# VHH binders against p49116: the designs that were tried, part 8

Target 1, 238 residues: p49116
Amino acid sequence: EGPLLSDTHVTFKLTMPSPMPEYLNVHYICESASRLLFLSMHWARSIPAFQALGQDCNTSLVRACWNELFTLGLAQCAQVMSLSTILAAIVNHLQNSIQEDKLSGDRIKQVMEHIWKLQEFCNSMAKLDIDGYEYAYLKAIVLFSPDHPGLTSTSQIEKFQEKAQMELQDYVQKTYSEDTYRLARILVRLPALRLMSSNITEELFFTGLIGNVSIDSIIPYILKMETAEYNGQITGAS
Key: E = the ipSAE of ESMFold2; O = the ipSAE of OpenDDE; V2 = 0.75 times the mean of E and O plus 0.25 times the DockQ between their complexes.

## First folded at step 19 (VHH; framework vhh_brivekimig_d4)

Design d35 (at its last look DockQ between E and O 0.01; V2 from the best seeds 0.00; counts 0 for: pae E 19.4 > 2, SAP .698 > .668, placed apart)
Fold by OpenDDE, look of step 19:
Structure d35 (fold): chain B 238 residues (1-238), chain A 122 residues (1-122)
Amino acid sequence: as target 1 above (238 residues)
Amino acid sequence: EVQLVESGGGVVQPGGSLRLSCAASGFTFSSYAMSWVRQAPGKGPEWVSAIRGSGGDTYYADSVKGRFTISRDNSKNTLYLQMNSLRPEDTALYYCAKGYPLFFGRSPFDYSSQGTLVTVSS
């Protein structure tokens, strides 16, 4: 068998909505997040091993890990997105929307802590200076996680995850030969992703979606979109 | 410039049916998914249905599933929404939108569309 990932899977270029407004409104934030989410899912779909799992398994897998993939994407695209500015805007919007009769103090705390965890995670990744290859492999490890409830083909998923880990190890050993503990340092960041609530992430970044559209509900059609259709949607080409 | 023109709205009794149409221009219609969105009085916008560019796959909000049918004719650059078993809660201004809910290039309200009013009342 060939490698799990190729050089084509390393490229992860997010195109931000243009123009950037002076004030980051909910719509801009949502659009930016949506593009990142789609890019992440499209990336997953581009992996032959992922395709080999079948549509049902793919859907379940993405539903289980989209938040983690998204978060890794945030970290990877933090500069392009001006993530700190986005998060600040989100906080401001949240403060303006907080109703004492609807939102408990505990909930506010949870949301704020989530924002903090996101920021800290992204900062930690930046400090580690994670490169594109490492991000690709980390995303693959996260994607091919067999420990999510309700998954089929868990043995195969596990094999793919192991392959991703091995390839990452080989890459790090080759590229960062003088840093013998780099692999361990980057892998120990992954548990932080599991501490983050997908529901809160959705609330923070995707409030601007039309109606009560959940990320869970849109994953199936996103994964079924053709590449050409994807490109058209992203570029807005007529 | 993207243009979307909705039609087919009207007043119907509960249990009745309507068929909405959306004439699209200014882009390669068949290359894009299309959606229906509605806004009821005093409520925020709600995504209703979407269809792939090729017309093969359709998606529905839970609130309309089993009652509404989205379709398209790419040769006519037209999107359709067959609405059956209409309910008072279906009363809304209905808009056609380019793309899936996640990829609305612009707000449905920012398109050159006026929407079509559907009123379900006894």
Scores: ipSAE 0.231, ipTM 0.637, lowest interface PAE 2.0, mean pLDDT 89
Fold by ESMFold2, look of step 19:
Structure d35 (fold): chain B 238 residues (1-238), chain A 122 residues (1-122)
Amino acid sequence: as target 1 above (238 residues)
Amino acid sequence: EVQLVESGGGVVQPGGSLRLSCAASGFTFSSYAMSWVRQAPGKGPEWVSAIRGSGGDTYYADSVKGRFTISRDNSKNTLYLQMNSLRPEDTALYYCAKGYPLFFGRSPFDYSSQGTLVTVSS
């Protein structure tokens, strides 16, 4: 059977759009987020255990967990993306919307709370100094979640999640042998991912490039892309 | 790796002036907004000022408006804070940070930096 992840699954290199604009705009934010989404789905698709579940199960899993994978990607790539700058630009836009056009105060409050939760999560991960191997295993744990509604092959998904947990445990014990509580501190961060709204993530990061199309509807297309095609999308190649 | 090194702090009398510098490396400096953040003894971090990557737009906390001026030299990868009319309440450890201010706050210790101490006293 072998290990769930190999060293090739640890590499997670995000390339930002160029040239970088002087002022952040919806287009730059959406392009940056789209690259992270494609990178995250390429990562998931490359895992042999994921491939073994079949296309319908693959689509169902990614639909259930894409926001958690994306949020882990945001935390891992926060410096490369200048995420704090992006979130500040979004907050300024929302505050201007309050002044210019009074729409649902409850919605704006929900969005601001979501941004706060996202920033707290990213800060907590940076404080723990989570490494690339740890991120890869955390992504595998959220990918192979057997408790999402409507999944088939739930027993096999659960076995893959258990294997990811075991491999994370072995890695942390080997690499951080003097830090007895590191695994527990890492795992306690995962429940915050379930609090992230995919609807709000779409509104924050994907309105410009995706238009009014949900990520759920595009996932089957992304998962079926030929390797050369989505490599061109991920790299932003000429 | 992103590296930020603050300098220019010191002891100054009330009403005096001081100029802080922040040397940046490990990223394309001109492409990112930069901020100053301060932490007074016994208090949490407080955002002070921000400047866009091009140097065009500047932002200030109300407590420092009209007294502090943020600037940058993109050819030297250096961020500056000119502090005039200093008051005892400006006494703090000052850090620079990559990015715009966030209303939720960001810890200045996220970067490997020591900050530069400004003391305003008689």
Scores: ipSAE 0.000, ipTM 0.091, lowest interface PAE 19.4, mean pLDDT 80
ESMFold2 (binder alone), look of step 19: mean pLDDT 82; pTM 0.833

Design d36 (at its last look DockQ between E and O 0.57; V2 from the best seeds 0.00; counts 0 for: pae E 7.0 > 2, unsure alone 64.4 < 65, SAP .708 > .668)
Fold by OpenDDE, look of step 19:
Structure d36 (fold): chain B 238 residues (1-238), chain A 122 residues (1-122)
Amino acid sequence: as target 1 above (238 residues)
Amino acid sequence: EVQLVESGGGVVQPGGSLRLSCAASGFTFSSYSMSWVRQAPGKGPEWVSAIRGSGGDTFYADSVKGRFTISRDNSKNTLYLQMNSLRPEDTALYYCAKGYPLFWGRSPFDYSSQGTLVTVSS
């Protein structure tokens, strides 16, 4: 068997909506987040091992880990996205909701804590100076997690995860040979992803979706979307 | 320039049926998923249905599932929405939109004409 990931899987370039408005409205935030989400899903699709699991299993995997993948994407694309600015804008929008008494005190706390967790996670990743290869392998490890409920082919998923871990280890040993504990430092960040609520993430970033559309409901369609269609929608090409 | 022109709206009684059409131009129609969106008076836009470029996969909002059918004729660059068992709550302006809501950072109505009005009343 060949490697789980190739150099083609390292590239993770997010194209932001243009132009950036002076005021980051809900639509801009949502579009930016949507592009990141799609990019993350498309990345997953590009992995042969992912394809080998079959459509049903693929969909289940993505449904289970989209929040984690998305969060890793946020961390990886934090600079390009101006994530700090986006988060600030989200907080501002949230304040409007607070003023309108639309949220309970407990909910406000939960949401604010979630924002803090997101920011801290991204900051921690930045401090570690995670490179593109490491992000790719981390995403793969997250994607091929066999411990989500309701998954089929868990044995195969576990094998893929192990392969991702091994390849990451090899990469780190080769690239960062003098830092013997780098792998451990990187992997220890992954548990933080599971502390984050997908529902809150959805609320924060995807409120601009038209209709009561859930990310869960859109995932199957994203995974079936053709690359040409994606490119057309991202670039606005007709 | 992307252009979407909706038609087929009208006034019907509850339980009635209508068929909406959307004529698309300015892009390779068959390469893109298409959606129907509606906006009821005093309410925000609602994603109603979507169909893939190939026509093989469809999506329906829970509110219309089992009653509405989305289809397309790529040879005619036309999107359709067959609406059966219409209810008063289906009253809205109906718009055709390119793609999925995920990418609608902009208003889905930017490419649409004026939409087509569907009124369900006794």
Scores: ipSAE 0.238, ipTM 0.636, lowest interface PAE 1.6, mean pLDDT 89
Fold by ESMFold2, look of step 19:
Structure d36 (fold): chain B 238 residues (1-238), chain A 122 residues (1-122)
Amino acid sequence: as target 1 above (238 residues)
Amino acid sequence: EVQLVESGGGVVQPGGSLRLSCAASGFTFSSYSMSWVRQAPGKGPEWVSAIRGSGGDTFYADSVKGRFTISRDNSKNTLYLQMNSLRPEDTALYYCAKGYPLFWGRSPFDYSSQGTLVTVSS
């Protein structure tokens, strides 16, 4: 028993590749996104409840929810990443592709709608001024989701999710006691995360990966990465 | 200074086998995952497989699962790739990398080794 998260799980510091290039490119975007992904996976792996589920369950769980964790990370780190600038550059590239008739109109529409949903999600979280504790509990709620297909140990996962929900509720009520509806406003944003396409997230942020590999296929590697290698990846050292 | 030297490439018929080696130095080999990456003529790099520092966990691209086996000998600082049931599409320059090389643009010289050429042809 005990709290699901500790103060060490509230810290979420993203270090950006330096320097930012004058013109954004696929390599800078992919490195920035990869650092956020590694930071998110390190965060999940450090949680005792996550460790208690076992390696196979851990891998299955993260494969099911990585896009939701990543999207929460984008919202939390939007200013550090200059996410608005990144998305604007992507939109401009897509609009040029339409003008030149290079891509399917249906696909471009789907990608543009996804970008709008992502921007709206990030803006709504910023407007609510979601703090680091709230982000940590929201990430735990999406991490310990028992309703993904193919999961085992769903009863234990559900218990951990309920614990994350209880700890968020307790935190919000104590810290924001004057705002009776803050918890409800925060939680109604979560379903939007399930509507985010992992395929489009990969297209937007991970086109620079070797061999066009899917994030789903590299998650087992990231979760089992040795500590020295992991620290080197999130700081850019090899 | 990390140094990686590949060997064991050659020409083989479809369905044949080859074993590649990668001699490593300049880092604590057993503390790091290692990967194989290949680059076919005129194409970008493609990740092939990875193995953890202890040798316990292995990972493969879908295109090579069941045919290729990655292994390591930490006492010799050597990484291996056993390639069976080779196909013409496996023709490529193969090189090893420290870790999992996710970042294409970290440095254009992240793969400073020469690699070893595998040619699968009748």
Scores: ipSAE 0.016, ipTM 0.433, lowest interface PAE 7.0, mean pLDDT 82
ESMFold2 (binder alone), look of step 19: mean pLDDT 78; pTM 0.796

## First folded at step 20 (VHH)

Design d37 (framework vhh_brivekimig_d4; at its last look DockQ between E and O 0.70; V2 from the best seeds 0.00; counts 0 for: pae E 5.2 > 2, SAP .742 > .668)
Fold by OpenDDE, look of step 20:
Structure d37 (fold): chain B 238 residues (1-238), chain A 122 residues (1-122)
Amino acid sequence: as target 1 above (238 residues)
Amino acid sequence: EVQLVESGGGVVQPGGSLRLSCAASGFTFSSYAMSWVRQAPGKGPEWVSSIRSSGGDTLYADSVKGRFTISRDNSKNTLYLQMNSLRPEDTALYYCAKGWPLFFGREPFDYSSQGTLVTVSS
């Protein structure tokens, strides 16, 4: 059996909407987030092991971990996205709701803490200088998590996760041989992802979605989207 | 320039049916998923339905599921929405949109689309 990931899975290039407006409105933020979400899902889909699990299991996995994948994507693409600016804009938009007394004090606190957690996580990843390979393996570890409720083929999922972990270990050992504890430093960041609410993430980044469309509901369709369709959307090709 | 022209709206009684059409031009229609969005008076826009570029896979809002059917004819660059069992709450301007709801862009209605008015009243 071959490796879980190949070099093709290391590439993770996000194309931002162009041009960037002076004022980042909720739609721009939503579009940017949507592109990242698609990229993350498409990345998962490109993994043979992921395909081997079947559509139902694939969908269930993505539904369970999309927030973590998305967050890792935010960290990885933080510079390209100007994430700090996006988050500032989100806060600014939230200020309107706050001023209008639409949110409880507790809710405001929760949302602001979530933003803080996102910033801290991304900063911590930047500080660690996580490279593309490491991100790919971390995403795989997160994707093939067997500990989510309701999953089928958990044994196989676990095997894939182990494989991802082993490959990451081998990579780190080979690439960062002088840093004995790098693997541990990287892996200990993963628990932070579990502290983040998918609901709040969805609220912050995907408020621009029209209607009551949930990320959960559209995931199966995202996974079925054609690459050509996506490319057309991001490049503006007619 | 992307152009979307909606038609087929009108006044119907509750329980009635309408078929909306959207004529698309200015882009490769068959390469994009298409969607219907509606906006009721005094309310924000609401996503209604989406269909894949090649057809087949469709998605519906809960509010219209089982009553509305989205379809497309790529040879005619036309999107359709069959609306059955119409309700007063379905009263709205209906718009055609390029792409999935996820990719409506910076402005979901940033097209020359005027929408088509559907009024359901007794």
Scores: ipSAE 0.308, ipTM 0.676, lowest interface PAE 1.9, mean pLDDT 90
Fold by ESMFold2, look of step 20:
Structure d37 (fold): chain B 238 residues (1-238), chain A 122 residues (1-122)
Amino acid sequence: as target 1 above (238 residues)
Amino acid sequence: EVQLVESGGGVVQPGGSLRLSCAASGFTFSSYAMSWVRQAPGKGPEWVSSIRSSGGDTLYADSVKGRFTISRDNSKNTLYLQMNSLRPEDTALYYCAKGWPLFFGREPFDYSSQGTLVTVSS
C-alpha cells in the first residue's frame, strides 16, 4: 500500500489579503483566518486516505479536529500572517475592554490564557524549526484521530494514524539522522492542541462571521467545494 | 466593481409567498457561491441561505429551513430566494452577498446595495 502523504501534500502556501491595512481590523483578521481554514480543509480533502473514508466520516473527523488543524496552520504560517502583531492587537483591545468594563472578568481571563497558550505553542514550534514535511505529518496525525466521540470506521482511522506516525518517524530518521530526540520533541507538542478551545478560536479569529453561523455548520460545505469555487473565494478571481 | 441589485420584496400577509431576485455584475458569477442575508429593524444581520457556484448544495438557517428555497441561474447572473409560509418574523431588508457565510468575498459586510424590503403583516 502506498505512502499516506506525497510531496504534493507538503506544499502549504497561505496568501494574505492585500494590501495589509495600516490598522488591523476584524474584517482583515477574519478574511486571513478564513483563508487559512479553507487551505487546511482543502489540504485534508486532498489526502487519498481521507477520501476513502466517505463523506459522513470526513465531516465528522474535520468537525472534531478543525481547531487543531487550524492551530497547526497558525504555527506554520505565523510569519506570513504576522500572527504576533495580530495577537498583540487583540491583547490591547482586551485591555481597553477591561478599562471600559465591557467584558466579564472570567471571560477575559479565559481568552488571555488561550492567547498565552497559543503564543507558547507557536514559539515552541518555531524554536524546533519544524519543517513542511513534519507539519504535514503532524496534521495527518491530528486529522486521523480515532478517539473522537461518535466516529465510525475507527479501526481504519487508527490504521491511517499509525501510518502517519510511521512515515513521520521514517522522515525524521532519514532527514535528521544525528538528532536522536527530534521525533520525541515534536510529538510531545501535540497534547497542547487539545487544550485549545474552538469557541475562543472563533471569538479571536472569526468574529466577522454572521452571528448565527459557526465553523461546525459550514465545514460540510467547505469540504464539498470544487477547486474552481475554492480559488474564486480565496484569490478574488472575478 | 461588484454590483448586486435585489428586487422582489413587498408587503404580504402571514402565510404568503414572495420570490426575491438578485442581479449580479462586475465579477464571474458562476465562480462564486452566493448568499442571502437579512436585517430586521433594530437587529443585527442574519444569514439566511447559501448556494454553491454550480447551483448544487444549499445551506439554510434553521429559522427558514423547509420554507425558503435558494436557487441561481448562472446564464442570467441571477440569484433567487423563494420564500413560502412567510411569518411576521421574516420581516426584514434582504440583501444578496457574494460568497459562503465565511466568505462574503473580500467584503463580508458588503451592504453597498439598498436591498429589497419584505414586510409580513396583517
Scores: ipSAE 0.105, ipTM 0.510, lowest interface PAE 5.2, mean pLDDT 83
ESMFold2 (binder alone), look of step 20: mean pLDDT 80; pTM 0.815

Design d38 (framework vhh_7n9e_1; at its last look DockQ between E and O 0.03; V2 from the best seeds 0.00; counts 0 for: pae E 10.6 > 2, SAP .718 > .668, placed apart)
Fold by OpenDDE, look of step 20:
Structure d38 (fold): chain B 238 residues (1-238), chain A 122 residues (1-122)
Amino acid sequence: as target 1 above (238 residues)
Amino acid sequence: DVQLVESGGGLVQAGGSLRLSCAASGFTFSSYAMSWGRQAPGKGREWVSGIRGSGGDTFYASSVKGRFTISRDNAKNTLYLQMNNLKPEDTALYYCAKGYPLFFGRSPFDYWGQGTQVTVSS
């Protein structure tokens, strides 16, 4: 068997909506987040091992880990997205709800803590100076996680995860041979992803999404979309 | 330039039917999925239905599933929405969209028509 990932899976280029508004409104934030979500899902779909699991298992995996993939994507694309500015804008928008007394104190705390966790995670990844290969392997590790309930083909999923881990190890050893503990420092960041609520992420980035439709419910649609269609629409090509 | 023009809206009684059309131009119609969305008075825009470029796969919001049917004629660059058993809550401005937009107002797919008004009376 060949490697789990190839060089084609390292490329992860997010194209932001243009033009950028002077004031980051909810529409801009949601569109940016949507593009990242599509990019993340289609990245997963481009992996032969992912395809080999079958449609049902693929969908289940993505449903289970979309928040983690999305968060890794945020970290990876933080600079291009101006993530700090986006998060600040989200906070500003939330202030309106706070002023209108639409949120409980506990809810406000939860949301603010979530934003803080996101920022801290992304900052920590930036501090580690994670490269494109490392991000690709980390995404693969979280994608092929056998720990989620209700998954089929768990043995195969585990095999793929191990393969991702081994390839990451080999890469880090080869590329960062002087940093003996880099692999450990990178992997120890992954637990932070599990502390983040998918529901809160959805509320922050996808408010105004397709009516009352959840990210969970649209994942099958996203996975069935043609990559060419996505690329054409993102780049403006028709 | 991409252009989408909706038609077929109107006033109908509850339980009635309407057929919406969307004329598309400015892009290779058959290469792209298409969607219908709607915006009710005082409410946000919501996704209603989607169809693959080839027409093979169709998708529906739970609120319209079983009542609405999306279809397309690629030779005519036209998208359709057959709406049966209409309800007052279906009253809205209906939009045609290129792709499967996740967000209405400003979508990653950026192209919407001006909409056609559907009003369902009790």
Scores: ipSAE 0.021, ipTM 0.459, lowest interface PAE 4.2, mean pLDDT 87
Fold by ESMFold2, look of step 20:
Structure d38 (fold): chain B 238 residues (1-238), chain A 122 residues (1-122)
Amino acid sequence: as target 1 above (238 residues)
Amino acid sequence: DVQLVESGGGLVQAGGSLRLSCAASGFTFSSYAMSWGRQAPGKGREWVSGIRGSGGDTFYASSVKGRFTISRDNAKNTLYLQMNNLKPEDTALYYCAKGYPLFFGRSPFDYWGQGTQVTVSS
């Protein structure tokens, strides 16, 4: 009973590492991305419906959808992160890697296509002027996706997703009553998230911090972290 | 002490199949993404395929997509590459690597063990 999300789940403030470097580098990119990842995991963990699914289901669910949540976070925080500048710096580095013969042309093409898809997604979300409530419900719809392989408790997950969809619909109708088609325009952006490659996301944003450890391997540890540890990872504050 | 030992290579006719194996030790195999890479004679190294630690998502270079299948058995610490419809241009030394390509400086093939030779003849 009650709403799936509360006002505490709408605020989503990313704090960038200080100071901002004159030239973006892999350490700054990885620290910024790590803060977004931990903010996203903290957000998911704080949802009572998520807590109700149990530890094993929670781990499986986040392993399946972390890249989609992260990508929504990138779109939501693109301005504060200066994401377009980060992606431009990465593109310049990839061109240098071709000249140094360090990566195959096929791999660089795959990465460039992913960057283009990511930029297109972020641009489409910005053009729609997606607000914080809408992002929160979209993240919930993505989090409670019963469609991923290997999930258990899919009927309960589906019920939570339906509740997130209903609450989004109610919010949009009340807040944007003059825009009959806003909900449909928002929802048709979600399929693009399934096209985002988790391994390329790891390479773009996490290689300098994680090394060879994949994100899905550390998710159980992230979900079990105490609140103080989260705050340290999200902001680097102490 | 990380060890990656490839096997299953050999000489095969064009259109044929091979299954490569990579036995891993010295690290928690299931915690890491794994990749296959190859180096053709006189060419640079190239990434072929990758797989998440859980085995849930797989990724392929465009030149092998639809023909090669990567898989892993986390209970046996073993990575596999099923290679079907082999072409002469697939001739290369194949080796497994811990992780995905590190395009900011490190090759996906930073471990330079022996590898396993695949030779595809017409």
Scores: ipSAE 0.005, ipTM 0.256, lowest interface PAE 10.6, mean pLDDT 81
ESMFold2 (binder alone), look of step 20: mean pLDDT 81; pTM 0.827

## First folded at step 21 (VHH)

Design d39 (framework vhh_ozoralizumab_d1; at its last look DockQ between E and O 0.08; V2 from the best seeds 0.00; counts 0 for: pae E 10.5 > 2, SAP .7 > .668, placed apart)
Fold by ESMFold2, look of step 21:
Structure d39 (fold): chain B 238 residues (1-238), chain A 122 residues (1-122)
Amino acid sequence: as target 1 above (238 residues)
Amino acid sequence: EVQLVESGGGLVQPGGSLRLSCAASGFTFSSYAMYWVRQAPGKGLEWVSSIRGSGGDTFYPDSVKGRFTISRDNAKNTLYLQMNSLRPEDTAVYYCAKGYPLFFGRSPFDYRGQGTLVTVSS
């Protein structure tokens, strides 16, 4: 009982690596993306409803939806991250890979289409001026998705998703009372997240991270991480 | 197989200097950021320094800034740590690692070396 999210779950402050290099490189992009990933995982594990599902269910949910959470985080933090500059640097790198015959033409077309879809998604969210409460509930809706194969407790997951949807509806109606169609416009953007490929996201943002380990394989370790280690990961060693 | 081999540790008096080396093999060295991490007796791991794959940007915590210098030779696949003005609190086992600092010390995939002992004592 009680609200699914509290005000502490609405705050989502990304701190970028400093200083920003004159020329973007794989190291800076991967560090920036890693910070967003850890912030997103910390956000998810702090939700009491998520904690109530149990450790195995928690891990399965995050493995299934981490890319959608990450993509919502990219949209929410696009200005702070200078995302358009990062994507331009990636496109330039891919063009050099064509020139050096490092990737197949079909793969490059798939990656370029993914970049375009990501840009379109982030642009559409910016035009709607999605606020922090709305982002938090959208992230909860994608987190508590019962659709993923192999999940247990799907009825409870569905109930949490319905609660997130209802709380978003209540928030939008109270806060944007003169914009009758705002909720519908927001929810229509969610299907685009299912078009985002997790393996392409890894190639775009996480190439070189820890010697090619996949993101879904490290999620259990991130979710179990002690508070002191987590704080060191977000802010650097201390 | 990724291998990292640290060397250059030893006993040194306060105010002295040491240069640590890390020989890397089994991966494209120039494509990865490299790190030095240390563990003092009875303490946890502490990040000491990092350097980008190109060798361009270097980073240090306040505890060693101005005293330690990280460098790399991508032609020799070797990472270095020049330690000057050493203090007793710098006594630790020093490890080199590849990857991002977000996984240092906790993930076996980030930590490959066996370490080299540095003792700073009168």
Scores: ipSAE 0.000, ipTM 0.141, lowest interface PAE 10.5, mean pLDDT 80
Fold by OpenDDE, look of step 21:
Structure d39 (fold): chain B 238 residues (1-238), chain A 122 residues (1-122)
Amino acid sequence: as target 1 above (238 residues)
Amino acid sequence: EVQLVESGGGLVQPGGSLRLSCAASGFTFSSYAMYWVRQAPGKGLEWVSSIRGSGGDTFYPDSVKGRFTISRDNAKNTLYLQMNSLRPEDTAVYYCAKGYPLFFGRSPFDYRGQGTLVTVSS
């Protein structure tokens, strides 16, 4: 088979809601996060290898790694999103007791630590000056992780992950030939993604969900949504 | 400039029905999710319904589910709320609100109309 990723998979353009409010409210944050989530999942869906795994396996993979994909997306789109401003707004909302009635002191600490970890990760990625190709391959490596419990076709998933890793290696060697250890520096950042709680991420960014609706529960629907519909809604907005 | 103009409010008896309309202008109507929200006297803003830009997805809180129906005519840039089996607790000013293209059911809106009063009383 051909390469796992093509140039079409390198493009990752997030469009933010417009206009940006003077004060970033929960709704704006949720919408922004939703767009990123959709973009990330639809990106995954656009990979032929991903499609080859079948709907059930695809759903399981995304359920397992959506937080990691989302976080990589945050890092990649940090400037466009004004992520620092969003995170500051989230912190402010927490401080202003919007959620204080629902959160224990320990929980608040956990949330704040999560925000810190998220910011540090994004900053570290920025410092490494990760390019679009590298992000694409990193996302693929994360997506095709065979070590999540309950997955089917783990051998095939592993094969795809290896392919992603190999292609990344080839790219880095070709593009950054003078930086012998760039690949290692990039890959060593991936473990940080596993330290982040999906539950806390959901709480921080997706408070606009109805009731107790979870990202886990909506993933199948997102994966079934037509990309054209998503893109049309965003690009057609005036 | 975004404009939302609600109409159709009035006085109805309990168990009655009312249909609200919202005329939208100043933006690509079909590209945005739309919402109905309401505010009863002395109470905060309450989400009533949501509909995606394409009109395919609708969402309701339990308080109005089965009684209220949100719909839209994108060709006419109009949002509707059919309210059946009205109750006194439904008394409020109802607002049409413009959201973003994507949503998960609740009311992430950036613009709201002036509202129309719905009074449910015997």
Scores: ipSAE 0.014, ipTM 0.339, lowest interface PAE 8.5, mean pLDDT 87
ESMFold2 (binder alone), look of step 21: mean pLDDT 82; pTM 0.839

